# Designs tried in a protein design chat: VHH binders against q9y6x5. Part 293

Target 1, 379 residues: q9y6x5
Amino acid sequence: LPPKLLLVSFDGFRADYLKNYEFPHLQNFIKEGVLVEHVKNVFITKTFPNHYSIVTGLYEESHGIVANSMYDAVTKKHFSDSNDKDPFWWNEAVPIWVTNQLQENRSSAAAMWPGTDVPIHDTISSYFMNYNSSVSFEERLNNITMWLNNSNPPVTFATLYWEEPDASGHKYGPEDKENMSRVLKKIDDLIGDLVQRLKMLGLWENLNVIITSDHGMTQCSQDRLINLDSCIDHSYYTLIDLSPVAAILPKINRTEVYNKLKNCSPHMNVYLKEDIPNRFYYQHNDRIQPIILVADEGWTIVLNESSQKLGDHGYDNSLPSMHPFLAAHGPAFHKGYKHSTINIVDIYPMMCHILGLKPHPNNGTFGHTKCLLVDQWCI
Key: E = the ipSAE of ESMFold2; O = the ipSAE of OpenDDE; V2 = 0.75 times the mean of E and O plus 0.25 times the DockQ between their complexes.

## First folded at step 13 (VHH)

Design V58 (framework vhh_8dlx_2; at its last look DockQ between E and O 0.93; V2 from the best seeds 0.00; counts 0 for: pae E 2.7 > 2)
Fold by OpenDDE, look of step 14:
Structure V58 (fold): chain B 379 residues (1-379), chain A 125 residues (1-125)
Amino acid sequence: as target 1 above (379 residues)
Amino acid sequence: EVQLVESGGGVVQPGRSLRLSCAASGFTFDDYAMHWVRQAPGKGLEWIGNIYESGSKFYNPSLKSLVTISRDDSTNTLYLQMNSLRAEDTAIYYCARGETVWLRSGEYQTPFDYWGKGTLVTVSS
């Protein structure tokens, strides 16, 4: 039987939640599998970019999903959460479900994972759900497990996405122990449901399961705001993305716009596109705007309006608060092994290995995940 | 049936203070964020601020220094304290029930599903 893999994402699950809260179901999952304590994600540390990095092994500049909000100056197209269905935005890379789908006697399934309800390279998963936030986890799980169990050709790769604890992190802030405890308890219960469902269907022993996330969450405050209107007139630029990384499209001379912004706040770095630090791997794409503003951790960039966020993400990907975790279980993985760190782009070549797929060129390093796998040597 | 009833409006002189109340019924009040909105004559709706079920408060920056929102969950009542009232503060003031919806993009929306009938505040010398 061909190997099978289920990739699960809980949006905005900060890595250190595992140290600060109780997860009996997830801990049991980890005990019988492996844990990577910290996953260094890609800059910008946002939902669409990082989810696409997981399934492509590419930095944002390479796969072309460079933010949750994008603008292409040539085509005049816009990308956003409400406008994400144009293949134009996704076609700069080939996600793993497409690669898998094109293999003989294999099919892919997806429940709400970013990009899975869009035909990419004229290919869409044999089974998928259109994104709808109102659909319960249970319904998503039921569909995914049904497809994994009863499909022909067999589903060998599946994705499952859930919006929590990201939404709650934004609402309450990650430091709200009372509210976040309740939210994280629910997440753990969902993991319990997932495991129970797989066991009931007889999939548990043969299915490889990865549980991960795209980014963490940092505490914000109404007292830590950077108001751009205090630095530059709104008529001088178009705002493509706002916080904590603003994408600026100048309407006047770029240098003039830069000069007006460069000293706007001591808690914000301003970069011309060509001066963006190399470590971000966030330069070589036309969808990256001429000027970007990067707020310090916990600071929020605003216009002359209020922000209702008590938590946010999208900051420097070297910050621990931005890092998710990765746990895995199945025949491909060791039992009771913990690893300190990997890069989020490393997940792709690992998944390709597990599934026996030839990976597309990517930025991941397979060597970083060898210790997680039973068929590999590890020092 | 969900009901929101504003009270406390009237005619007030510039520089004075006024406290509005919103009485809620027909739902679990402490489960919802509550908002204040106003509409001046000939103008559109203006969001004043809100208070979450957690107690967190957010305000329109243009009004932040002039208003305070609070809630009493034991009496299912929302309050709007306004200070140093000006002529431009003349409006119908509404309380509304809403929940912030967080999108995958990190953006949020705050749809209002129920409104009161409003209370008129007139600031005049």
Scores: ipSAE 0.531, ipTM 0.788, lowest interface PAE 1.1, mean pLDDT 95
Fold by ESMFold2, look of step 14:
Structure V58 (fold): chain B 379 residues (1-379), chain A 125 residues (1-125)
Amino acid sequence: as target 1 above (379 residues)
Amino acid sequence: EVQLVESGGGVVQPGRSLRLSCAASGFTFDDYAMHWVRQAPGKGLEWIGNIYESGSKFYNPSLKSLVTISRDDSTNTLYLQMNSLRAEDTAIYYCARGETVWLRSGEYQTPFDYWGKGTLVTVSS
């Protein structure tokens, strides 16, 4: 009779949206459960890296998903949104659904969480949906709840991923109150539907539910562009990733490439790999390129092209605009408790505790989340 | 039945200005981003710019100082104002509709689903 957990991500849900917009359904969820107002995520503040950090408890340098676009010089492999299924990229860590389903009488289910449609260490989620952005939230939810109710061995860990408000945040920018209000109301309605579906199926009282996100969103502008072509010719490097953290593989002497870039813009920091600030925990993996460029908040690196993004993320993880929230409800959680902040890597050991799993070595600290849990002494 | 009809093309002298129009019908115009694209003789397609339903505008950087895109949602009309025309601006100018698809990586694609037949602009002395 093992405890059950549903982990839900709404991509790009900035923590302060909760204060600046109305969320009657999410606020009711929080009132009956717990809230962490700010989750400090990992650098770079991109989708694939942060979703994998949640489920592994590891910094990006340690789990190997270091960006949404990557290159491995030894194997000559490329990683991208459309080329993400090679287990090679994911095998540097063991995500929680693998550990969970290897226990006796347990299985895992997934509705499109990054990596769940990949066999990691020759193990794929017991039930999963292949990624397809055209599949509605309702269909994702119906599959997850069907698996939670009708599987043998029972599904004890499930994940659900949704692309909003990230997509709309890129399109409109977070400062567009009119359009973002409409988008966020739709998200709140989906949360209402989720809770109602769980109640209707008799799952609500005994299922632990975490609603969180991978990162926030900051406003961009056509007036805040960094034109990389004005500083360096394309022939001197291979571009692995562009904005807001560019990944540069030099084709000529590394110092020459660095010197051409270092004064390109006062709104961009240029790092040799060994000089990347220690607080980023973003250095010790071969997939991190020899030079990275880190744009200031709201600035966009371009190649003599306009950018149509009015919002973006991937910036310094110390920026409040990059931080998501976490809300949770269920028998493991207090009711009506608010906590100021945790690290995103702390979510993994907390989930392992709830599920009765032995965590793999990780960067999270269980003590940071114990005040959320009914079975712990809060200090 | 989506229809996009460009007009306002013709022969114009270098240095002059020209305004192109695109009349849209068969859809709710103010729900869509609209684009201008051109094709010079013997060349590929060149994106000029767009305007979102929100009024946000984006331009090809090489053309930004030469063009202005606007829309009138009350008349379902897209406009392209072109200034200081040069011989290399001779092209067929197309109006297009496209729905932007945002990928989970944060990248985007804008496949154009409907095109006009174009209007020819010839810049010649």
Scores: ipSAE 0.375, ipTM 0.718, lowest interface PAE 2.7, mean pLDDT 93
Fold by ESMFold2-Fast, scan of step 13:
Structure V58 (fold): chain B 379 residues (1-379), chain A 125 residues (1-125)
Amino acid sequence: as target 1 above (379 residues)
Amino acid sequence: EVQLVESGGGVVQPGRSLRLSCAASGFTFDDYAMHWVRQAPGKGLEWIGNIYESGSKFYNPSLKSLVTISRDDSTNTLYLQMNSLRAEDTAIYYCARGETVWLRSGEYQTPFDYWGKGTLVTVSS
């Protein structure tokens, strides 16, 4: 019987929440499994890019989902949260569910993980739910567990996505302990429901489960705004993405736009595409615009308007506030092991190993996750 | 039945202060974000600001020094305090319910599902 893996994402679950709030269900999960305290995500530290990096093992410049809002100058296509279903955007990489279905005669199942409702290289997840934020966690869990137990060919890779605590992190900010404690307690209860459902269905002992996230959250303020309209007139450029990383497409000479922006705010770095720091791995893709603005942690770029974001993400991936965690349980994983840090691109080759799949070329390093696995030496 | 009823409008002299009220009924008021919006004669709608159920307040930057929004969840009432009124503040003032929806992108949308009929404020000497 082939090994099975369920990959669960709670959007915007900052690693440091584990130290500041109580998670009895998650702690019970970790006690008999593994915890990676920090996962260093890819830049930009945004939802669509990092979710695709988890399942491809690639930096954003390589997999092509380089932001939550994108423009491709060659084809003149636009990507957004409301316009994300064109396969063109997703075809620069092969996500693990496609590999799972094509290398072996096995099925994949998906409850709303970004990209799973899109045919990629003419392959769509065998079972999937079209994205709808109104669908409860319980309904997503019911569908995933039904598909894990009742499929031919068998479902061996399944994904489950939940929008919290990201939405509440944006609304309240991560420093609002009263509101965030309520939100995070509800998430811990959902983790309890997940474990209980798997136990009742006889899946718990033979299923590998990974609980992770795409990014963290940092505190923002109405006192930390960068008004882009005070720097440059909108007639000089097209805005592709705004905050906290602005993607600028010049309508005039690039150097002229750069000169208008370069010293506008002490809380924003301005880069010509070729000058973007190599450590970001954010340069070699046509969807990365000619000028990128990167706000300092906790600063919001606006167009002469207010921002209701009390929390945000997208900032420098070296910031601990941008880091999620990874917890895992199952026959592939050690019990009671804690690891400090891995890169988010390392998750893909680890998952391929667990499922017995040959990974596509990727930016992950299998050696970084070896200490988590029972069939490997920690070297 | 959801109802929003604005009151407190009228004729007021320049430089004076005025407080508007919005009485809400037919829903759990303390679960919703509430907004103030105005429309000057012959102009479009101008968002003044909102207050979340948490008490967090956000304002149109051009109006922030002029106005204060508050709520009393025990009486299901939303307030707009206006100070140093100017002739250009003459408008119909609307109370609106608008739950902010946070998208996966980290962007937000605020659809307004219920509006009051408005209360007229005339700033004249």
Scores: ipSAE 0.726, ipTM 0.874, lowest interface PAE 1.1, mean pLDDT 93
ESMFold2 (binder alone), look of step 14: mean pLDDT 78; pTM 0.776

Design V59 (framework vhh_8dlx_2)
Fold by ESMFold2-Fast, scan of step 13:
Parts: C-alpha cells; sequence; structure tokens
Structure V59 (fold): chain B 379 residues (1-379), chain A 125 residues (1-125)
C-alpha cells in the first residue's frame, strides 16, 4: 500500500505556547514522534500566504498568495477572505495535493485547508469540503477519516484545518493566561480526539501525521496604534491591505506618497518595493504593491479608529512570536526526536519524499528535515 | 424575551459628570459583549465603546478620555460614566448587545442583535 500522510493545521499556534501551557495529548503524540520547536515561516506571517507556502514549498513572491488581501492592477481583481475562489490567485504554483493526484492510483482529501476548494491548474482535491467556519472539528475529522479508509484510488494525502487558536489569540491576546489556557486545553482535547479516532479505525500505526501551524501571535494594545490618517490623505493612495503590513497603491507620484509616509511613525518601516529587505523574499511579484509599510511587533496600523485586536500576526518572520511548531508521528518519523528549527518551505519537499512524489522546483531544502526521518542518514 | 433598558439620562450642565445604566434581562448577560452607541440630533450613530465578557474595554478614540465603560455581571447591568460633559454630548444614548466574529484572515466583524430604546442626555446651561 502506498504511504499515507495527514497534514493538520491549528491556525495561529505560537511555538512557545508549548512551554507555557500543559498539552498532555500533544505531549504523548510527541513522545512517540518528533518535535520541531520552531518553524520559521515566510513573510508576511499571515494565514493564506503561509498555508500555501506549506503545500508548495515556495516563498510568497513565487506562489502568488502574497497577503490575505490582494489587488491585481491589470485585471482589477481583488482577493479577500470572502473572495478567495478565483483560480487566478492560486495558479502561480502547484500545491502538493495536485501533484499527488497526477501520480498513478492516488487521491487527495481536504477538510478546509486554504486553496483546497479551488480548482488549481484545472485540478481540485479529489474529496473536499467548501470552507465554512461553522463546521465542527468533529465533522471535519469524520470526513477525513472516512475518505482515508473508503476511497479508490486510495487517499494518500489528506489535510485538516482548524481556525483556533488564531481567533482567540486575536480576541484575548496571547498574554491573557486565563482565556488562552481554556482555548489551548480545548485544542489539546481535539488532538486527543484525533489520535483516538485514528486508533479506533486502525489507521494510527500506518499513517504519517503532521501537526503544525502557519504562524504565531503577538500581544497588541490600544496604546500601540499607528494612525495612517495623521500622515497622508486618502486622496493620494488606494489601500490594498492595512495591518501590520500595509499595501499602498499610489494615486499620485510614488515618491511623493513615500515622502509623506517615511517619517510618519518611529514604530513603522516604509519601503519602496525595490527596497524591501532581501531576507523577506517579498519583492518579485506584481501583486506586491509599490509601497509597503511594516509595523514593529505589537503595533497596529489604523485609519483614525480603534482596533479590537489584542493579538495579531503578519510581523517580521525573524520574530520568535511569529513562529509555529511542527510535531509528527508515523512510520516515516523517528520516535522521541527533538529538532530546533526548520523553514516552513522545507515541509513541502519532506512531504513529497514521504509520499514518493517528485517535488516541483521549490525554495525548501530537503537536508534540513533529514534528521526527522527514519530512512535518512542524519549528517 | 431579551430586554435592554437604559436609565440615568436628563438635563445636565456643561462640565458635570453623568452615569448611565443599562439593565439587561432575558439572556445570560456575562456571555456577551455590550456596547454604548449615541446619536446627536440630526447626526448619525456614533459608537462610544464596548466591554467584552472577559472585561476587555475598547473606546472610540475621540471619546476615550471622556468616558469609562464598566459592567456588573451579578446585577446584569452595563454602565457608561461620562466626565466633563460638553454641549456636543447632547444625544440619545443606546445600550446594545453585539457579537464579534473573527475571520481566518484575522479581521473581525461586529453584528448588533438587540438595542435599548435609548435615554436622552441634554447638556445645557
Amino acid sequence: as target 1 above (379 residues)
Amino acid sequence: EVQLVESGGGVVQPGRSLRLSCAASGFTFDDYAMHWVRQAPGKGLEWIGNIYESGSKFYNPSLKSLVTISRDDSTNTLYLQMNSLRAEDTAIYYCARGETVWLRSGEYQTAFDYWGKGTLVTVSS
């Protein structure tokens, strides 16, 4: 039987939550598997970009999902959380489920992972659920496990997405120990349910399971706001994305807009597109706007309004607060191994190796994940 | 039946303080975020602020120095403390129940499902 892999994402699961809260079910999973303590995500550290980087192994400038809100000046199309179904936005890369389905005798299954309810290069996940936040974790898990057991051609790659702890991280902030403890305990219970279901169905011993996330979370405050309206009039630009990375499309001369913004706040960096730091790998795509503003950690950009975000993400990917973790269990993985850091783009070539797929050209390095795998020499 | 009843309005002189109350009934008060909204004569609705079930408070930046929102979950009561009242604070003040939904993008939306009838505050000498 071909190798099988289930990829699970808990949105916004900051790596250091593992050290500050109790996770009995996740710790049992890790004890018999592997843990990567920090995953260095791609910039910008947001949901849609990083979820697509996990499954393509590409930087955002290469896969084309460069933000949660995007504008294409040629076609005049807009991308958003409520308008994400146009294949145009997703077609600059080939995600792993598409590659998996193009191999002989393989199917893919998806419960809500970003992009899986969109036909990409005319290929949609063999089994999928249209995105709906009201659908329970239990229903998502029931569908995924049914498809893993009852499909022909067999499902060899499956994905499962859950919105927490991101929603609660935004609402309460990561420093709210009381509320975050309650939320994270519920997530640990869901991990327990996942493992128990896989054991009950006879899947556990032969299935590779990866539990990871797209980004972390940092504490924000009503006392750390950057009011963009105090710097520049709305008539000079179109706002494509706001916080904490603002995407500015000038309506006048670009240099004039830049000059109005560059000294606006000591807690914000202002870049012309060509001056964006090379380490971000966030420059070579038409969907990246002519000027970007990058707020310092914990600062929120606003338009003469308050923000109810007590936690946020999107900040510099060098910040440990922006990093998720990766835990894995299954026949491909060592037992009881701990690794310090990998890049989020490294997950894709590792998954291709586990599934026996030839990866598309990507920005990941297979060597970075070798020590996690039983069939590799760790040197 | 959900009911929100504002009280404490009236005629007050400029520079004085006033506390408004909102008595809630017909639902589990401590499970909901509560808001204050006002409408001055001939103008639109102006959001004053809210308080989450967690106790976290958010204010309209233009009003932050002038108001304080609090709640007493034991009596199902929401309060708005207003200080240094000005003529422009003359308005009908509404208590409202709101739900904030967090999207996977990290953006949020607030929907108001119940409103009180309002209490009139007139600031005049």
Scores: ipSAE 0.667, ipTM 0.831, lowest interface PAE 1.2, mean pLDDT 93

Design V6 (framework vhh_8dlx_2)
Fold by ESMFold2-Fast, scan of step 13:
Structure V6 (fold): chain B 379 residues (1-379), chain A 125 residues (1-125)
Amino acid sequence: as target 1 above (379 residues)
Amino acid sequence: EVQLVESGGGVVQPGRSLRLSCAASGFTFDDYAMHWVRQAPGKGLEWIGNIYESGSKFYNPSLKSLVTISRDDSTNTLYLQMNSLRAEDTAIYYCARPETVWLRSGEYQTKFDYWGKGTLVTVSS
């Protein structure tokens, strides 16, 4: 029987939530599987970039999804949450479901993972759901488990995406223990439902399941705002992305725009594209704008307005608050093993190994994840 | 079960005043901002204004001189006072409870998760 893998993402699940809240169902999952306490994500620490890094093993400058809002200087196309179905944006990399379908002549299934409702290199996930936030977790799970059991060629790679706790993290902020406790209890219940469904259908013992996330969340405040309108007039630039990493496309001389912005706030770093720190791996792509502004943790960039965001992400990927976790269970994984840290780009080559796929060139290091796997020696 | 029940509509002559009420039940009313929205025959929805849980009010600039929104948290009731009614104010009036929807992009949109069935106001001589 070929190996099978289900990859589950709970958007915005900050790693240290595991230490501050009770997760009885997730802890039972981990007890018989593995836990990676911190996953160091890619910069910028946003949803679309990091979800695509998980399934390609590439930094954002290499896979081309460099933000949740983008402008391509060569083609002059714009990307936004409502325009994410244009294959152009996703074609700079080959995600694992495409590789799975082309190398193994097997099927892939997807419930809402970013990119799975888009043809990439003329290949779309064999089974998929068009993105719709109103579709329940239960309906997504019903479709995934139906496809895992009732497909020819067999589904060997499946993905499932859920928007929480990201939406509530933005609304309440991660320090609102009362509201976050309720949200996280509901997520733990969904994990319990997932495990129970897989057991009832006879899938649990032979299926590899990874539960992870794309980023964390940090507390924001009305007392921590950076007003761009106090530094520069709107007529001087086009705003491609705002907060907490602003992408600035100058309409006048780039140096003049840079000089107006560089001393605007002590809580924001201003970079010309060529001066972006090398450690971010965020420089070599036409979708990265000529000037990037990076707010300090917990600071929100605004245009002469207040912000409803009590929590946000997108900040420096060295910040522990931006890190998700990874938990996994199944025949490929050890039982009861805890690991401290991996890079988010390491998930892709690990998944390729589990599925017996040859990975495309990537930025991950298989050696970083081998201690999680039963068929590997931990050194 | 959240319920919003509008009342106070009817046929009124031009130039007169009318006060609409919205009775709320099934949730903690004083924890929510509340909105008034209307829809004239054959036209789209038009936002009238809102009142926050703090009592702060915001109005559609086109309607600001004609309407006043208020609330009574002790009776879980929202009010819309309308003055100098015109034929063009003929509409079904809805009270609505707002919810901010957070998109996975990190942006947000205001949606109304609960609406009443509406109350019809006809301004006619």
Scores: ipSAE 0.189, ipTM 0.577, lowest interface PAE 3.2, mean pLDDT 91

Design V60 (framework vhh_8dlx_2)
Fold by ESMFold2-Fast, scan of step 13:
Formats: structure tokens, sequence, C-alpha cells
Structure V60 (fold): chain B 379 residues (1-379), chain A 125 residues (1-125)
């Protein structure tokens, strides 16, 4: 029987939530599995980029999903969460479900992981759900478990995506302990439902399950706003992405736009594309705009308006507040092992190893995750 | 039946203060974000601000120093306190029930599903 893997993402699950709230179901999962306390995600610390990095093992400049809002000057195409189904945007990398289907002639299943309802290199997940935020976690779980148990060729790789706690993190902010406690308890209950369903169906003992997230969340405030309209007139540029990383496409000379922006606020850094710090791995892609503004943690860039974001992400990936965690359970994983930190790009080669797939060239390092795995020596 | 009824409008002299009320009925008031929106004669709608069910408040930056929004969930009532009124504050003031949807991108969309009929505020001597 080939090894099987279910990859679950709870969007915006900040690693530090594990220390400040109770997760009885998740703690039971970890007790007989592994926990990575911090996962250092890729820059920009946003949903579409980091979800694609998890399944490709690539930095954003390499896989091409460089933001949640993108513009390609050559083709004049725009990307957003309302216009995300054009394969053009996704074709700069090969996600693991494509490799799984083509390399090993097995099936993949997907419940709404970003990119799974798009044909990539003319290949779409064998079983998938079109993205619809109104579909319950239970319905997503029912479909995934049905496909894991009743497929030919067998489903060996499955993904499950859930929008919380990201939506509530934005609305309430991560420091609203009363509201976040309720949200996180519901997520823990969903993890309990997941484990119970897998046990009921006889899948639990032979299935590898990874529970992770794409990013964290930091507290924002109406008192920490950067008004871009105070820096530069709208006639000088086209705005491709706003906050907390602004993507600026100049309509005039780039140096003139840069000079208008560079000293406007002490709470943002302004970079010409070639001056973006090398540690971000955010330079070598045509979808990265000529000028990038990076707000300091907790600061929101606005256009002479208020922001209703009491929490946000997208900030510097060195910030612990931007880090998710990774927990895993199954025959491939040790029991009761805790690891401090891995890079989010390391998840892909680890998953390829578990599934017996040859990874495409990637930015991950298998050695970083070897201590999690029973068939590896942690020396 | 959902109803929003604004009150407290009228003629007021420049420099004075005025408090508007909105009485809500027919729904669970404490589950919804509530908004104030105004329309001056011959102009479009101008968003004043809102208050979430959590009590978090957001204002139009142009009006932030001049207005305060509050709610009383025990009486299903929304309030708008206006200070230092000027002739340009002459408008019909609407109470609206809003829903803010948070997208995967972290962006948000606000829609209004119910509006009151409005209350007229005239600032003149």
Amino acid sequence: as target 1 above (379 residues)
Amino acid sequence: EVQLVESGGGVVQPGRSLRLSCAASGFTFDDYAMHWVRQAPGKGLEWIGNIYESGSKFYNPSLKSLVTISRDDSTNTLYLQMNSLRAEDTAIYYCARGETVWLRSGEYQTGFDYWGKGTLVTVSS
C-alpha cells in the first residue's frame, strides 16, 4: 500500500497562539506525533504566496505567486482572490499534487487549498472542490475522507484548507483574548472532528497528517496608519498592492517616484526592486514591481482612509508574529518529538520523501526536517 | 421585519453639537456592525463610520475629530454624536446595517443590506 499524506492548513494560525490558549485536541495529536514550534515562512507573509511555497518548496520569486494582488506588465494580466484561476499565474512551479499524479500515477484530492482548482501544467487535482468560502469544514472533511477511502488509482496526497483563524485575526486582532479564545476553541474542536472522522473510517493509523498554516498575525491599530496620499499623488503611479507591502508601478521616472516616497514615513522602508534585502528572496520575478514599500510590524498603509484591520500579516518574515507552526502525526513521524524551527520551503521535500516522490529543484533543505521522521537519523 | 429608524435631526446653528439615534428592530442587533452614512444636497453618499458588534469603531479620517459613534446593545440603539457643526454638515443622515466579509487575501468587503429612511440635519443660522 503506498504511503498517504493529508496536508491541513488553518489560515493565519500564529505559532504563539499555542502558548496562550488551550488546545486539548491539538495537544493530543501532538502527544503521539511531532511539533515544530515555529515555521519561518517566505516574504511576503501572505496567504497565496505561502500556501504555494508549502507545496512547491520555492521562494515566491521562483514560484511566481509573489503577492495576493499581482500585475504582469508584459501580458497586462491582474491577479486577485477574485481572479485567481488563470493558469498563467501558477505555471512557474510544479506543486506536489501535480508531481504525485504524473510521477507516480496516483490520485490527488483537494478541498480548497489555493491553486488546486486551477489546471497547472495542464494537470488539475484528480478530485477537487472549486473555492467557495461558504462550504463548511465538515463538508470539506467529508469529501476528503471519502476520496482517501474510495479512489482508483488511490489518493495518496490530499489537502484541506480552512479560512480561520485568519478572518477573525483581521477583524478582532490577535490581542483580543476574549474573541480569539472563542475562535481558537472552535478550531481545536474541528481538529478533534478531523481525528475522530479518520479513526471512524479506519484511516488514522496508516495516514500521515500534517497540520500547519501559512502565516501568523500581528496587532494593528487606527493609531498606526501610513497615509500614502500624504507621500505622493495618485497621478505618479499605479498601485498594484497596498498593505503592509505596497507594490508601486511608476507612471513617471522610477527615481522621481522613489525620491517622493523614501522619507515620507519613519514606519516604512522604501526599496527599489534591486535594493530589496537579499534575505527576503524577493527580487527575481517580473511580477515584483519596480518599487516596494514595507511597513513596520503593526503599521497599515492606507489611501487617506481608515483601516478596519485590527490584525494583519504580510510583514517581514523574520518577525515571530508572522510564523505559523507545524504539527504532524502518522507512520512517517516520531511520537512526542518537539523541534524548534524549520523554513516553510522545507515542508515540500519532506512531503516528497514521505510519498516516495522525486522533488523538483527547490529551496528547501531535507536535513532540516529529518529529526521529525522515523526512517532518518537525527545526528 | 427588519427596521432601522433614525431620529434627532432638525435645524441647528453652526458650532453646536447634535446627537442622532437609530432604533433597530427585527434582528439580533448585537450580531451586526452598524454604520452611519450621510448625503449632502446634490452630492453622493459619504461614509461617516461604523461600530462592530465587538465595540471596535472606525471613522472617515476627514470626520474623526468631529464625530463619535456608540451603541447600546441592551436597547438596540446606535448613536452618532456630532460636534462643532458647520454648514457643510447639512445632509440626510442614514443608519445602515453592514456586513464585513474578510477574504483569503486579508482584504475586506463591506455591504449594506438594510437602511433607515434617514433624518435631515440642517446647519444654518
Scores: ipSAE 0.674, ipTM 0.849, lowest interface PAE 1.3, mean pLDDT 93

